# Designs tried in a protein design chat: VHH binders against Elongator complex protein 6 (ELP6). Part 3

Target 1, 266 residues: Elongator complex protein 6 (ELP6), of Homo sapiens (Human) (q0pne2)
Amino acid sequence: MFVELNNLLNTTPDRAEQGKLTLLCDAKTDGSFLVHHFLSFYLKANCKVCFVALIQSFSHYSIVGQKLGVSLTMARERGQLVFLEGLKSAVDVVFQAQKEPHPLQFLREANAGNLKPLFEFVREALKPVDSGEARWTYPVLLVDDLSVLLSLGMGAVAVLDFIHYCRATVCWELKGNMVVLVHDSGDAEDEENDILLNGLSHQSHLILRAEGLATGFCRDVHGQLRILWRRPSQPAVHRDQSFTYQYKIQDKSVSFFAKGMSPAVL
Key: E = the ipSAE of ESMFold2; O = the ipSAE of OpenDDE; V2 = 0.75 times the mean of E and O plus 0.25 times the DockQ between their complexes.

## First folded at step 1 (VHH)

Design a8 (framework vhh_6qgx_2)
Fold by ESMFold2-Fast, scan of step 1:
Structure a8 (fold): chain B 266 residues (1-266), chain A 125 residues (1-125)
Amino acid sequence: as target 1 above (266 residues)
Amino acid sequence: QVQLVESGGGLVQAGGSLRLSCAASGRTFSSYAMAWFRRAPGKEREFVAAISWSGGSTFYTDSVKGRFTISRDHAKNTVSLQMNSLRPEDTAVYYCAASPSWEELLKYPERYDYWGQGTRVTVSA
């Protein structure tokens, strides 16, 4: 986990809010460091984690996790982490239709927009189970990334339904947390991307947006992070709180500083 | 952003009818379920009726089943509530609300982030 980001968010593994949806968004840059942060954060918080990885492999997250002080292999072995590899599982779904229902059945029926099997997988993975060996603090669902579902031909409405089903179960019923990553296409003509982002923003308690710099990449600054705390159930008259920082990513840390100021002044 | 404006409230005698309308604006309306809630004087907000984003499914609280009908018009971005056989106990401020939630959760006010200002319905004896 990145301590610097925890400081900006005023949180630690020992005292994290529950029942919340966090939206991770990136535009003209790679926001994956935010996913690595929350994955390692919740594993260190002793949470039961269901991680839906639609593009990257287990090995990808495992390597970064080691640098951030968590072993995804051990977490998976002890039943703390349930990891769904989208690309690795695709062959089973596409070529073995007569087997038992698979969470990724939507790969065969993308035009139907039916994500119920994936939701059922999440529900079963995070359902309270007294298996006797370990007790986890609360459940967490991470999805990297929802933009893949739009690319596969699922409409934003179907994706929003899936997220709301998950939110009802994970956040409301089980008092856990959700973290989802969405790419901002930046294309005003991409209505599905806009519908998805607006719908998720509306439901989110916290939005973290990683943006590419207007001046381009440089040695000392890799991008800009916008942090927005929301009150989703309050009228529009109640304004959200937002903060913006420039950032630099390193192997085991991330540095934040105010635009045009040194890190020591932040 | 989605904005909701209710209309059609008023005074009606018991056994009469009223039609409430809610005009929604914003690019997210077509992917949202729409609902009506009401709040009687001195009472908490309660669920009345909901319609799915597609208009294919409708839900009602038991006390209004068979009397109220919810409908929507995607072209006009509106949702309507036809209220028949009104009773004095139906007297309340009626609120239009929008949620991207799944259907079984539409009865819970906390699932709604967009709300109208309300329209008053008074049913006399």
Scores: ipSAE 0.000, ipTM 0.128, lowest interface PAE 17.3, mean pLDDT 78

Design a9 (framework vhh_vobarilizumab_d1)
Fold by ESMFold2-Fast, scan of step 1:
Structure a9 (fold): chain B 266 residues (1-266), chain A 121 residues (1-121)
Amino acid sequence: as target 1 above (266 residues)
Amino acid sequence: EVQLVESGGGLVQPGGSLRLSCAASGFTFSSYAMAWYRQAPGKGRELVAGIYSGGSTSYADSVKGRFTISRDNAKNTLYLQMNSLRPEDTAVYYCAKEGFSTWYLGSFDYWGQGTLVTVSS
């Protein structure tokens, strides 16, 4: 986890809010450091984590997690982390004619109604199990990333329905948290992307947006992070509180600066 | 290509009424929240009224009880009914489509060209 980001969000693993949906967004840059942050944060908070990784491998997250002080291998072995690998599982779903329902059935059938098996997987992964072997603080669902579902031909409405069912179960019923990543295409013609982002924004308590710089990366500044706290029950026309910081990413840390006060400006 | 075209502005005396319209095209109108903003001379843009796709509305305190925002999803049109107009309502009125970036610090991706409303005696 990045302590610097926790400081900006005024949170720690032992005092995190519950019942919340956090929307992670990136535009013209790679926002994956935010996913790595929340994954390591919730593992350190002793949460039961269901991680739906739709494009990257377990090894990808494991390497970064190790640098951030968490072992994904150990978390999975002790039953704290349930990890679903989308891309690697896609080959099995497409080429192996298994009769048993698979969480990624939508990859084979490619229609708007087929996210129910994925929802059922999430529900089963995070349901309370009073077995007495391991007690976790609260459940967390992480999805990296929902934009893959749009790329596969899922409509934004179907994806929003999936998120609504997950939020009702994980956040409302189980008093847990959700974190989802969506890429902002920046394309005015990409209506499904706009519908998805607007729908998720209306459901989100916290929005973290990583934005690329106009000139790209430089040695001392890699992008801008916008932090928005909002009340999801209100339409977007109500005033929300937001802050903007420039950031520099390193293997084990992230530095934040008020806009215009970064090392590159000074 | 997103297009928003406002109409209905003009000169009106205090206490009068005007109805503004915004014709929207290039996107699925029914799926987005819409808003009316205004900008008076020498001032920043101010949110006047907003309406979600489900019909929920919000108003600035200065216009509550006098203005009514509405939408016709079949016609892809947004309306603002302005009653009991005051000199302080004089401004260029803009139709806005809310997107992810539009609510960040009051910034907006899609605006119309605006329609001028002048309230004077």
Scores: ipSAE 0.000, ipTM 0.137, lowest interface PAE 16.7, mean pLDDT 77

Design b1 (framework vhh_6qgx_2; at its last look DockQ between E and O 0.34; V2 from the best seeds 0.00; counts 0 for: pae E 14.1 > 2)
Fold by ESMFold2, look of step 2:
Structure b1 (fold): chain B 266 residues (1-266), chain A 124 residues (1-124)
Amino acid sequence: as target 1 above (266 residues)
Amino acid sequence: QVQLVESGGGLVQAGGSLRLSCAASGLTFSSYAMAWFRRAPGKEREFVAAISGSGGSTFYTDSVKGRFTISRDHAKNTVSLQMNSLRPEDTAVYYCAARTGSFTYRVESDYDYWGQGTRVTVSA
């Protein structure tokens, strides 16, 4: 996990709020470092983690996790991490003729996508332990990334329904957290991307948006991070707050440099 | 040259209705998310409502949900805010704002273009 990001979010593994959806998004840059941050954060918080990894391999996350101080292999072996490896599973579903239920069975269906099996996988992975055991702090769902579902032909409404059911189970019923990544295509003709991003933002407590710089990458600054709190606790006023930082990604850390909070005033 | 022009402001009694309109020119309208912000006397400008570039998603601050409706007309390059059941605390200068891309933000620093504002006064 990145210590400087925890400082910006005023959180630590011991103090994290529960019942929340965090939306990660990126535009004209790769925001996946944020996924790695939250994966390591919640594993270090002793949370039960269900990770729906739709495009990257377990090995990919495991290598980065080692740099951030977590062993995904050990977490999976001890039952802390339930990992759906979408790339491998997609190959199995598409090329094998078995008809048993599968979390990714929407890849086999001829009609509009049905994400209920994926939701059932998540629910089963995070179901409560019987009374008498206190192994995990709370459940967490991570998804990297929901844009893959759009690319596979799911509609934004179907993806939003999936997230709604996950929130009802993971956040409301189980008092856990969710973190999801969506790419912002920046394409005005991409209505499904627009619907998904804005629908998720409405459901989220915290939005982290990684953006490319106008001049592209340089050695000292790799991008810009917007941090948007949707429901800040303020006296007499209920309003969203936004902060902007520039960042530099390093091998084991990310450095952040301050930006003003409200630069649009005249 | 991008220009946003608000209209429809004025004096209205509490419980009344008012429709604000914002005409956009000098931009490809469907490529922009549109929003309304307001600035009450003595306060900072605050988010009121937003609508995505396609019009498929709308967002509202909690204090106006169920009373205000944002909509857009792509043929006229216009975004509107229908304001019903107005209250004295809705008194403010209302600003139309636009940003590139489909994702809507709730914070004023994320918007690239702004109108001059139209005043709404709600009397008790």
Scores: ipSAE 0.000, ipTM 0.266, lowest interface PAE 14.1, mean pLDDT 80
Fold by OpenDDE, look of step 2:
Structure b1 (fold): chain B 266 residues (1-266), chain A 124 residues (1-124)
Amino acid sequence: as target 1 above (266 residues)
Amino acid sequence: QVQLVESGGGLVQAGGSLRLSCAASGLTFSSYAMAWFRRAPGKEREFVAAISGSGGSTFYTDSVKGRFTISRDHAKNTVSLQMNSLRPEDTAVYYCAARTGSFTYRVESDYDYWGQGTRVTVSA
């Protein structure tokens, strides 16, 4: 995890809030560093993590995790991490006869199927185990990324329904947390993406948006991060707090600067 | 320089109709979601309606649903708000706003550009 980001978010693994949905969004940049942050963060918080990785391999996340002081392999072996490798699973579903229901079985359906099997997977993964002693603090669902589902032909409404059911189970019933990444294509014609982002934004307690710089690539500044704290239960939109930072990604850390205060701009 | 210029405001009787227009310049219009906000006397500015960059998605505050319609014309770089069945509580200065990217369309601070506003007065 990135300590500087924790500071900006005023959180620590030991004091993290529960029952919350965090939306990660990236536009014209790679926001995956945020996913790595939260994966590491919640593993360090001794949470049981269900990670639905729809685009990257386990190895990819493991390499970065190691840099951040977390072994995903060990986490998986001890039952702390349940990892769904979407790409590998998709290949299996499409090219191999499956005897049992698969979380991504909708890929075999002629019509855009439903995400119920995926939800069942999540529910089962994060189900409390009656092993006498609570081994983990609270459950976490991490999804990287929901835009893949749209690309695979799922409608925004179906994805939003999926998220709603996950929230009911993970956040409300189990008092855990959810972190989901959505890519903003920047394509004004992508209506499904707009619907998804809007719907998720309304449900989210925290929104982190990574954006590419309007000026293009800069050696000392890699992008802009907008942080929005929301209270969805309150009708007054005016109570939302928003902050914007510039950031630079390094090998094992991320630095954040107040907008306009970057040494590169000065 | 980006400019948003509202027009179409005025005095109208309750139950009447009014069409607001906002002309955008200095930006790639299709890349921006457009929205209308309003500020009533003695109240804070509030979200009214938004339309996605493509125009395929629209969003409304509950109090105007079924009465107001937001639309956009890409050829003219304009966004419009058709207001029907107007009520005295709709009296406000109406502002046009533009944004890139997506959080919730209802968050004022997420919008990048604003017009100067046009006054709508609905008499009882």
Scores: ipSAE 0.016, ipTM 0.372, lowest interface PAE 7.4, mean pLDDT 89
Fold by ESMFold2-Fast, scan of step 1:
Structure b1 (fold): chain B 266 residues (1-266), chain A 124 residues (1-124)
Amino acid sequence: as target 1 above (266 residues)
Amino acid sequence: QVQLVESGGGLVQAGGSLRLSCAASGLTFSSYAMAWFRRAPGKEREFVAAISGSGGSTFYTDSVKGRFTISRDHAKNTVSLQMNSLRPEDTAVYYCAARTGSFTYRVESDYDYWGQGTRVTVSA
């Protein structure tokens, strides 16, 4: 996890808020460092994590996780992490879909409305254990990334429906958290991207938007992060404004600088 | 360079209707999300409704859902707010706002451009 980002968000693994949907967005840049942050954060918070990785492999996340102080291999082995690997599972869907329901069945059918098996997978992965003391603090669903579903022809309304069912289960019923990544196409006339991004933004308690640098390449600045807090229910606890920071990504840390300031030199 | 001009405000009886319009100039209209905010006497400015750049997404604050409708006309660079079943608590100055990009936000500080406002008074 990036302590610097935790400082900006005024949170730590031992006092994180529950019942929240966080939208991660990137434009003209790779926002994956935000996904790595939340994955490592919730594993360190002793949460039960369901990670739906639609395009990238387990090894991709495992390598970065090690640098951030978490072992995804051990988390999976001890039952803390349930990992759905989209690329690997696509082979199974092609050969087994007729015999057994699969969470990624929509890949085989190219059907915009068929996301129910994926929702059922999430529900089963995160449902409470009936007997004894719960081993994990609260459930978390991470999805990297929802733009893949649009690319496959799912349609934004079907994807929003899926997120609504997940949110009702994970955030409202189970008092857990959701984190989803969506790519901003940059095209204001891209209707599906427009509907998905705006639908998620109005459901989200927190939006983290990573943007590529408009002024071009710079050694000390890799991009811009906009932090957007939804209108607060209680004025004393949340801000109703956006904060913009320039950032520099390093292999174990991220530095943030207020807009209009340059990174420290020396 | 960017300018937003509101019109259509006025006095109306409870249960009545008004249509507010906002004319935008100096921008590529479809590249901007548009919103209406309002400030009631003695209160802070609050979100009312928003429409995405494409017009494909609309959002409303809970107190106006089902009563207000936001729309846009790309050919005329205009965003409109149709207000039906007006209540005394809808009395406010209504502001048109624009932000760059496909996102609509409920956060006032995310809007880059603002109009001067148009007054709506709803009598009991």
Scores: ipSAE 0.012, ipTM 0.413, lowest interface PAE 8.6, mean pLDDT 80
ESMFold2 (binder alone), look of step 2: mean pLDDT 86; pTM 0.877

Design b10 (framework vhh_gocatamig_d2)
Fold by ESMFold2-Fast, scan of step 1:
Structure b10 (fold): chain B 266 residues (1-266), chain A 120 residues (1-120)
Amino acid sequence: as target 1 above (266 residues)
Amino acid sequence: EVQLVESGGGLVQPGGSLTLSCAASGSIFSINALAWYRQAPGKKRELVAGITSGGSTVYMDSVKGRFTISRDNAKNSVYLQMNSLRAEDTAVYYCVARSTYYFKIGSDYWGQGTLVTVSS
C-alpha cells in the first residue's frame, strides 16, 4: 500500500471505515496503481478479499504485491484472498466447461446479460464462515475492471444491477467495502460508458480519478489524481468535497503535490 | 507494450521544411504524453517538443516559432512540423511515448529514430 495515498485519504488499515463503495476511474492514463493500493491495503487490514480480475493474471498482481509488502500467494493459501481470474476462466466457460456452475456463466449465449452467477460467487466468497468466529475483520470486493464487462457485450444497466446487489450484500448486510475500477473512454458518443460511470458515481462514497498529465514529459510528475468525497448525511456544503493532486509513481511509493504547487519541469 | 512507427525524415536545404510523423499502437490507454527528442553526434539527447493527451505543449527555446507539435487522437499519432530549418537542426529525431504503467519511473517507449539532415 501507499502510505502517501493513505495520508491523503486520512485512513489506515487499523481504522478504515466500513460500508463504503469506492469508485476508481482513469482517463488517458493507467490507474491500476490504485487497484494495487487497495488490494494491499485490505490484505494488511486482515480483511477477507474477493478479487474479480477480469483481464490480468494472478502473477501480475502478485509481482506488484511483493513490492507493496504483501504476499498474494500466502493470502490465497490461508483463505484470506479468493481470486477469480477472468481471462483464463472465460475460455473454460465458453468452450470447455459448459455444464458446471461457474461465476462467468454470463459469457454463454443463453446467459448473456445475466450476472447472477457472478454475484452468487461473490456472496459465497465473502459469506461469514462460522457462527461466532471473526477470523477476518470485514469482507471486501475488488473488481478490476468493470469496463471489460461492457466490452464483452454486457449492458451498463446489467452491470449497475450487479453492483447494486453486491453493494446491498457486501456494504449494507455484511458491513464490508467495495472497490471497482472503470476506464473513462473519453468518447462523448460512448453512451454505455457514460451510463455506467454516472450510475456508479451516484452510488459511491469516494471517487478517485487518475488523469493524464496537464503538462508533458516531466521526471517529477506522471499524472494527476482527483479525489471526490460524497457524504449524503452531511449538509450540502460538506456532501461533495473535491481535491486535485499531481503524482509521481515509484516502485514502492507514490508522491503527491497540490495542483499548481508542484515544480513540474520540462 | 507500446509500439512507435516513425516517418518523414530526410535531406532538406537550409530554410526548408519537413514533417515528422509517429503512430503509436499497443497499450495506448497508458500513454499520457508524446514527444520528440533529438540527438546530434557528440551531443546529449534533448527534448525538442512534447504534447500531452490533453493537448498542452512544450518546446525547447531554439525551436519556438519554427516547430509545431500536434496530435491526432483518433489515429493516436503525433506530428512535428519543422519550418525554417537550420544546419544545427541536423540530428536523429526520436518519437517518445510516456506512460505510468505498473509503477515504472521513466516508463518511456522510444521509436527507432529518423535522420534529419539540413545541408547545402
Scores: ipSAE 0.000, ipTM 0.114, lowest interface PAE 20.3, mean pLDDT 76

Design b2 (framework vhh_vobarilizumab_d1)
Fold by ESMFold2-Fast, scan of step 1:
Structure b2 (fold): chain B 266 residues (1-266), chain A 122 residues (1-122)
Amino acid sequence: as target 1 above (266 residues)
Amino acid sequence: EVQLVESGGGLVQPGGSLRLSCAASGSIFSINAMAWYRQAPGKGRELVAGITSGGSTSYADSVKGRFTISRDNAKNTLYLQMNSLRPEDTAVYYCAAKVTYSFRTGSEYDYWGQGTLVTVSS
């Protein structure tokens, strides 16, 4: 995890809030460092993590996790991490018979609107084991990324419905957290992307938006991070708060600069 | 609430060195950035150097290569190592902190110290 980001969010693994949906968004840049942050953060918090990885392999996350001080291999072996690898699993769903419904069964059925098997996989992965022993602190669902579902032909409404069911189970019933990544296409004519982003924004308690710079990439500044704190159920009383920081991504850390303090501005 | 107390200022000859310290107390875990500012007589306040909680630094062009900003997180103390001092470095130096739950936006700092005087003169 990035201690610098934890400092901006005023959080640590031992005192994180529960029952929250965090929306990760990127525009004109790669926001995947935010996913790596939350994955390593919740593993260090001793949470039970269900990670739905729709584009990258387990090996990709494992290599980055090692740099951030977590072993995904060990977490998976001890039952802390349940990893669903989307792209490689898609071949099995399309071309191989299965005894039980696969989480990605919607690809095989040619029914792009049916995410029920994926939801049921998440529910089973995160349900508490009634052993009388609390092994893990709370459950967490991470999804990298929901934009892949739109690319596969699923409508934004179907994706939002899936997230609603996950939120009801993970956040409300089980008092856990959700983190989802969505790419902002930046295209005003991309109606499905707009519907998905607006729907998720209204349900989110925290939005982290990584934005590319208008002038492009430079050595000292890689982008801007906009942090939006929300209270979706009571916006009139508790207004949204927004903070913007410039950032530089490094091998094992991310540096943040308040507006006007970056090397590019000085 | 955060409190900042500067120390280490004084009279020094041109070409000399000084280390300024700023001790932070209170809700220090909320601090996400700290900086040194200075104000010379008859001039406005200007940024000298900034540092994030993770240790990333930035410097004004006039001090780059001569000054070094650093933090000791165990002591909650911010430092400014000033080398090769020049008469134009004479100013009151202020420690400033920005916190996560600030109601202010942009580059404005939430908490300021009282300042410490640095005089560079023969």
Scores: ipSAE 0.000, ipTM 0.101, lowest interface PAE 20.1, mean pLDDT 77

Design b3 (framework vhh_7pa5_2)
Fold by ESMFold2-Fast, scan of step 1:
Structure b3 (fold): chain B 266 residues (1-266), chain A 123 residues (1-123)
Amino acid sequence: as target 1 above (266 residues)
Amino acid sequence: QVQLVESGGGMVQPGGSLRLSCAASGFTFSSYAMSWVRRAPGKGPEWVSTISGSGGSTSYADSVKGRFTISRDNAKNTLYLQMNSLKPEDTALYYCAKGRTFYVSGSTYFDYWGQGTQVTVSS
């Protein structure tokens, strides 16, 4: 995990809120460093993690995890990490479609909107099981990324329904956390993307938005991070709090700077 | 009734090879991921390898990668573990374990276990 990001969020593995949904969003940049942060954070917090990886391979996350001081291979071996790899499972969906409902059955018929098997996989992965083995603090669901479901022809409403069922189970029933990544297409006429982002934003307690630079001319700044905390039960004036920082991503760390300040001066 | 019966264990010298088999019955074998889990003397259980229902996806513990190969024959309802370049540290009771879904998943996804087959690697 990135210590600098933890400082901005006022978080540590020893004291994290439970029952929360965090929305990760990126626009004109790659927000994957935020996924790597939360994955390593929750593994260090001794949480049971279900990771639904629809884009990248286990190897990709494992290599980055090692740079951040966490072994995904060992976490998987200990039963702490359950990893679903979308691309690796595609051949099973295509070839064995009639054997049983596959978590990725929606890949077979993109416009069907059938995400129930994926939800059932998540429920099974995170349900409490006391077999005399190592105990975990609380369950966490990470999804990288939901935008692939829209790209496959799933409607935003179907994706939001899936997230609603996951939230009811993981956050409310099991007192765990969810973290989901969504790409902001930047297209004002992309109605499904807009519906998904707005729907998730209304459900989220924390929104982290990584934005590419408006111009590519600043050498030591890779993008801007907007942090938005939402407290739906609070008075309107205190309902949302937002902050903006410039950031620079490095091999094993990330640096943040106050908006408008040069990284070279800071 | 679900039944998992392991076989193929025995004593072997370091550097040797052994092939474990698990005969499954009482469920639709091809519909579930299958795993091998071992328990060394004085240690807790250690996940070794998993294979998806179709055999299209496999995963291995770092300690056995490159040396062990998991496979299955769905026509015969049989799971296999080919163990090469065996080391004394591979000495353990090896269990065949049934997953709860079709897919490769972590070691916590086991409904049923066999009784185990002993593998002893010593000179």
Scores: ipSAE 0.000, ipTM 0.158, lowest interface PAE 17.8, mean pLDDT 78

Design b4 (framework vhh_gocatamig_d2)
Fold by ESMFold2-Fast, scan of step 1:
Parts: sequence; C-alpha cells; structure tokens
Structure b4 (fold): chain B 266 residues (1-266), chain A 121 residues (1-121)
Amino acid sequence: as target 1 above (266 residues)
Amino acid sequence: EVQLVESGGGLVQPGGSLTLSCAASGFTFSSYALAWYRQAPGKKRELVAGITSGGSTVYMDSVKGRFTISRDNAKNSVYLQMNSLRAEDTAVYYCATRYEFTTAGGSYDYWGQGTLVTVSS
C-alpha cells in the first residue's frame, strides 16, 4: 500500500472504516495505482477479499502487489483472496467443455444484462465460513473495472443494480467495504458512462478521481487526485469536504502536493 | 461461409519446434476468440491454448512455458508456437472459434479440419 495516500485519507489497516463504498475514477490517465493501493491495504488489514479483475491478469496484480509488500499467491492459497480473472475466465467460459453455471455467464448473453451469476459468485465468496467463526476482519469486494461491463453492452442501470445488490450484501449486511473503478470517457455524448458515474457517485462514501494533465508535459507531476468525502442519501443542500492534490507516481511510493481544499455541494 | 484452415503440422523429433497456423475467413476475425485443441489417438479432444479478441491467453498445464498462442488480426490468423516438443504432444491439432463478449453473436462453434503433429524419436 501507499502510506502517503493513507495519510491523505486519514486511515490505516488497523483502523479502517467499515460499511463503505469507495468509487475510484480516472480521466485522461490510468488510475490503476489506486486499485493496487486498496488491494494491498485490505490484504494487510487481514480482510477477506473478493477481487473481480475484468481486464488485467492475476500476474499483473501479483507483480505490483509484491512491490507493495503483499503476496497475492499466498493470500489466494490461504483462502484470504478469491480472485476472479475476467479474461482468463472469459476464455474458460467461451471454451468450456462442461456447461456448468459460471459467474461470467453474462458474457454469453451480453444483450440480456444478466449479472446475477456474478453477484452470486461475490456473495458466495464473501459469506462467513462459519456464522460463529470470523477468521477475517471483514469482507471486501474490489472490481477493476466496471467500464468493461458497459463496453460489453450492459446498460448502466443493470450495472448499478448489480452494485446495489453487492452493497446490500457486502456493506450493509456483512459490514464490509467495496471499491470499484470506473473510467470517465470524457465524451459528453456517452450517456451510459454519465449515468453510471452519476449513479455511483451518489451512492459512494468516498470518491477518488485521478485526472490526467491537460498539457501532457510535466516531469514532476503525473496527474491530479481529487478526494471527495460524502454522506450518501443526504440532501443536495449539504456540503462535503473535497481536496485536490497533484501527484507523482514512483516504483513503490506516490508523492502528493496540495493544490487546495474546498467544500463541495452535493 | 466460415472457414478455418490449419497448417504447419508435420513430423518433428523430440525437443524440436513447430509453428501451427490457422487462417480464418467468413467472419469478423478481430471480434472472436480463437483456440487450439488437440486429440491424441484414443483420447478426448482437449483445449491446448486459447486467446481472446483482446489478446488474453489460457494454456493447458502440460504446455505452459513450452507453447505460445498469438494472433494477427490484419492477417486473420492465429498461431501456436510449440517448443520442446514431447512424444506426448503427438495429436491432430484443431483451430476453433467461439463467440465472446465483444460480439452480439449467438452460441456457436466453428472448427477447422485439423493438422497432424507427430513427435517421434
């Protein structure tokens, strides 16, 4: 994990809040460092993690995790990490010899928007092993990334329904956390992307938005990180805190430079 | 019409290498996943390697590190580079395609006629 990001969020693995949905968003840049941060953070917090990786391979996350001080291989072997590798599993689903139900069954029926098998996989992965025996601190669902579901022809409403059911189970029933990544297409005519981002923003307790530089030419700054703390379901008249930092990503760390702090109207 | 044509099979000594090619026509190649299957005498057909439209791959455990699947969308072709061949790799190799998440196609499979690979001492 990035200690510098933990400092900005005023958190540590030993005292993280529970019941929260964190939205990770990127625009004109790659926000994947935020996913790597939360994956390593929750593994270090001794959480049971279900990771739905729709684009990148297990080896991709494993290599970065090792640099951040976690072994994804060991976490998976001891049952702490349940990893759904979307692309590998998609090949398995496409070329499956037995016609068994699969979490990625929606890949066969893109026009139907049926994400129930994926939700059932998440629910099964994160349910307590024994109701009387809590071996892990709390469950966490990580999804990298929801924009893939839109590109597969799932409507934003279907994706939001999936997230709502996951929140009801992981955040509300099990008092766990969710972290999801969404790409901001930047296209004013991309209505599904706009609906998904607005819907998730409304439901989120914390929004981390990585923004690329408009100029694209700076050796000392790689982008801006906007942090917004919210109280979901509050009236629009309420104000939440927002902060903006410039950042520089390094091999094992990230540096932040304060740009400003202002109230946000939600 | 959909057509898959395999080539590159032949006789090779143990430890040798072969590259199999599959040329596809009659469909939007870049939108489909492709795979190599093999069937040895007296055995069921088994998945050797697969590649999605996005380039992600899967391999049978016994060929990991020895075989590499790749695709060339400009040439409508998929390849299987086979290194360190063993007598156990002797089989008829088939190219196949199935629908995947980037298309609106139905459930269907298309198969080539197969190409024989014989690994002999």
Scores: ipSAE 0.000, ipTM 0.156, lowest interface PAE 18.4, mean pLDDT 77

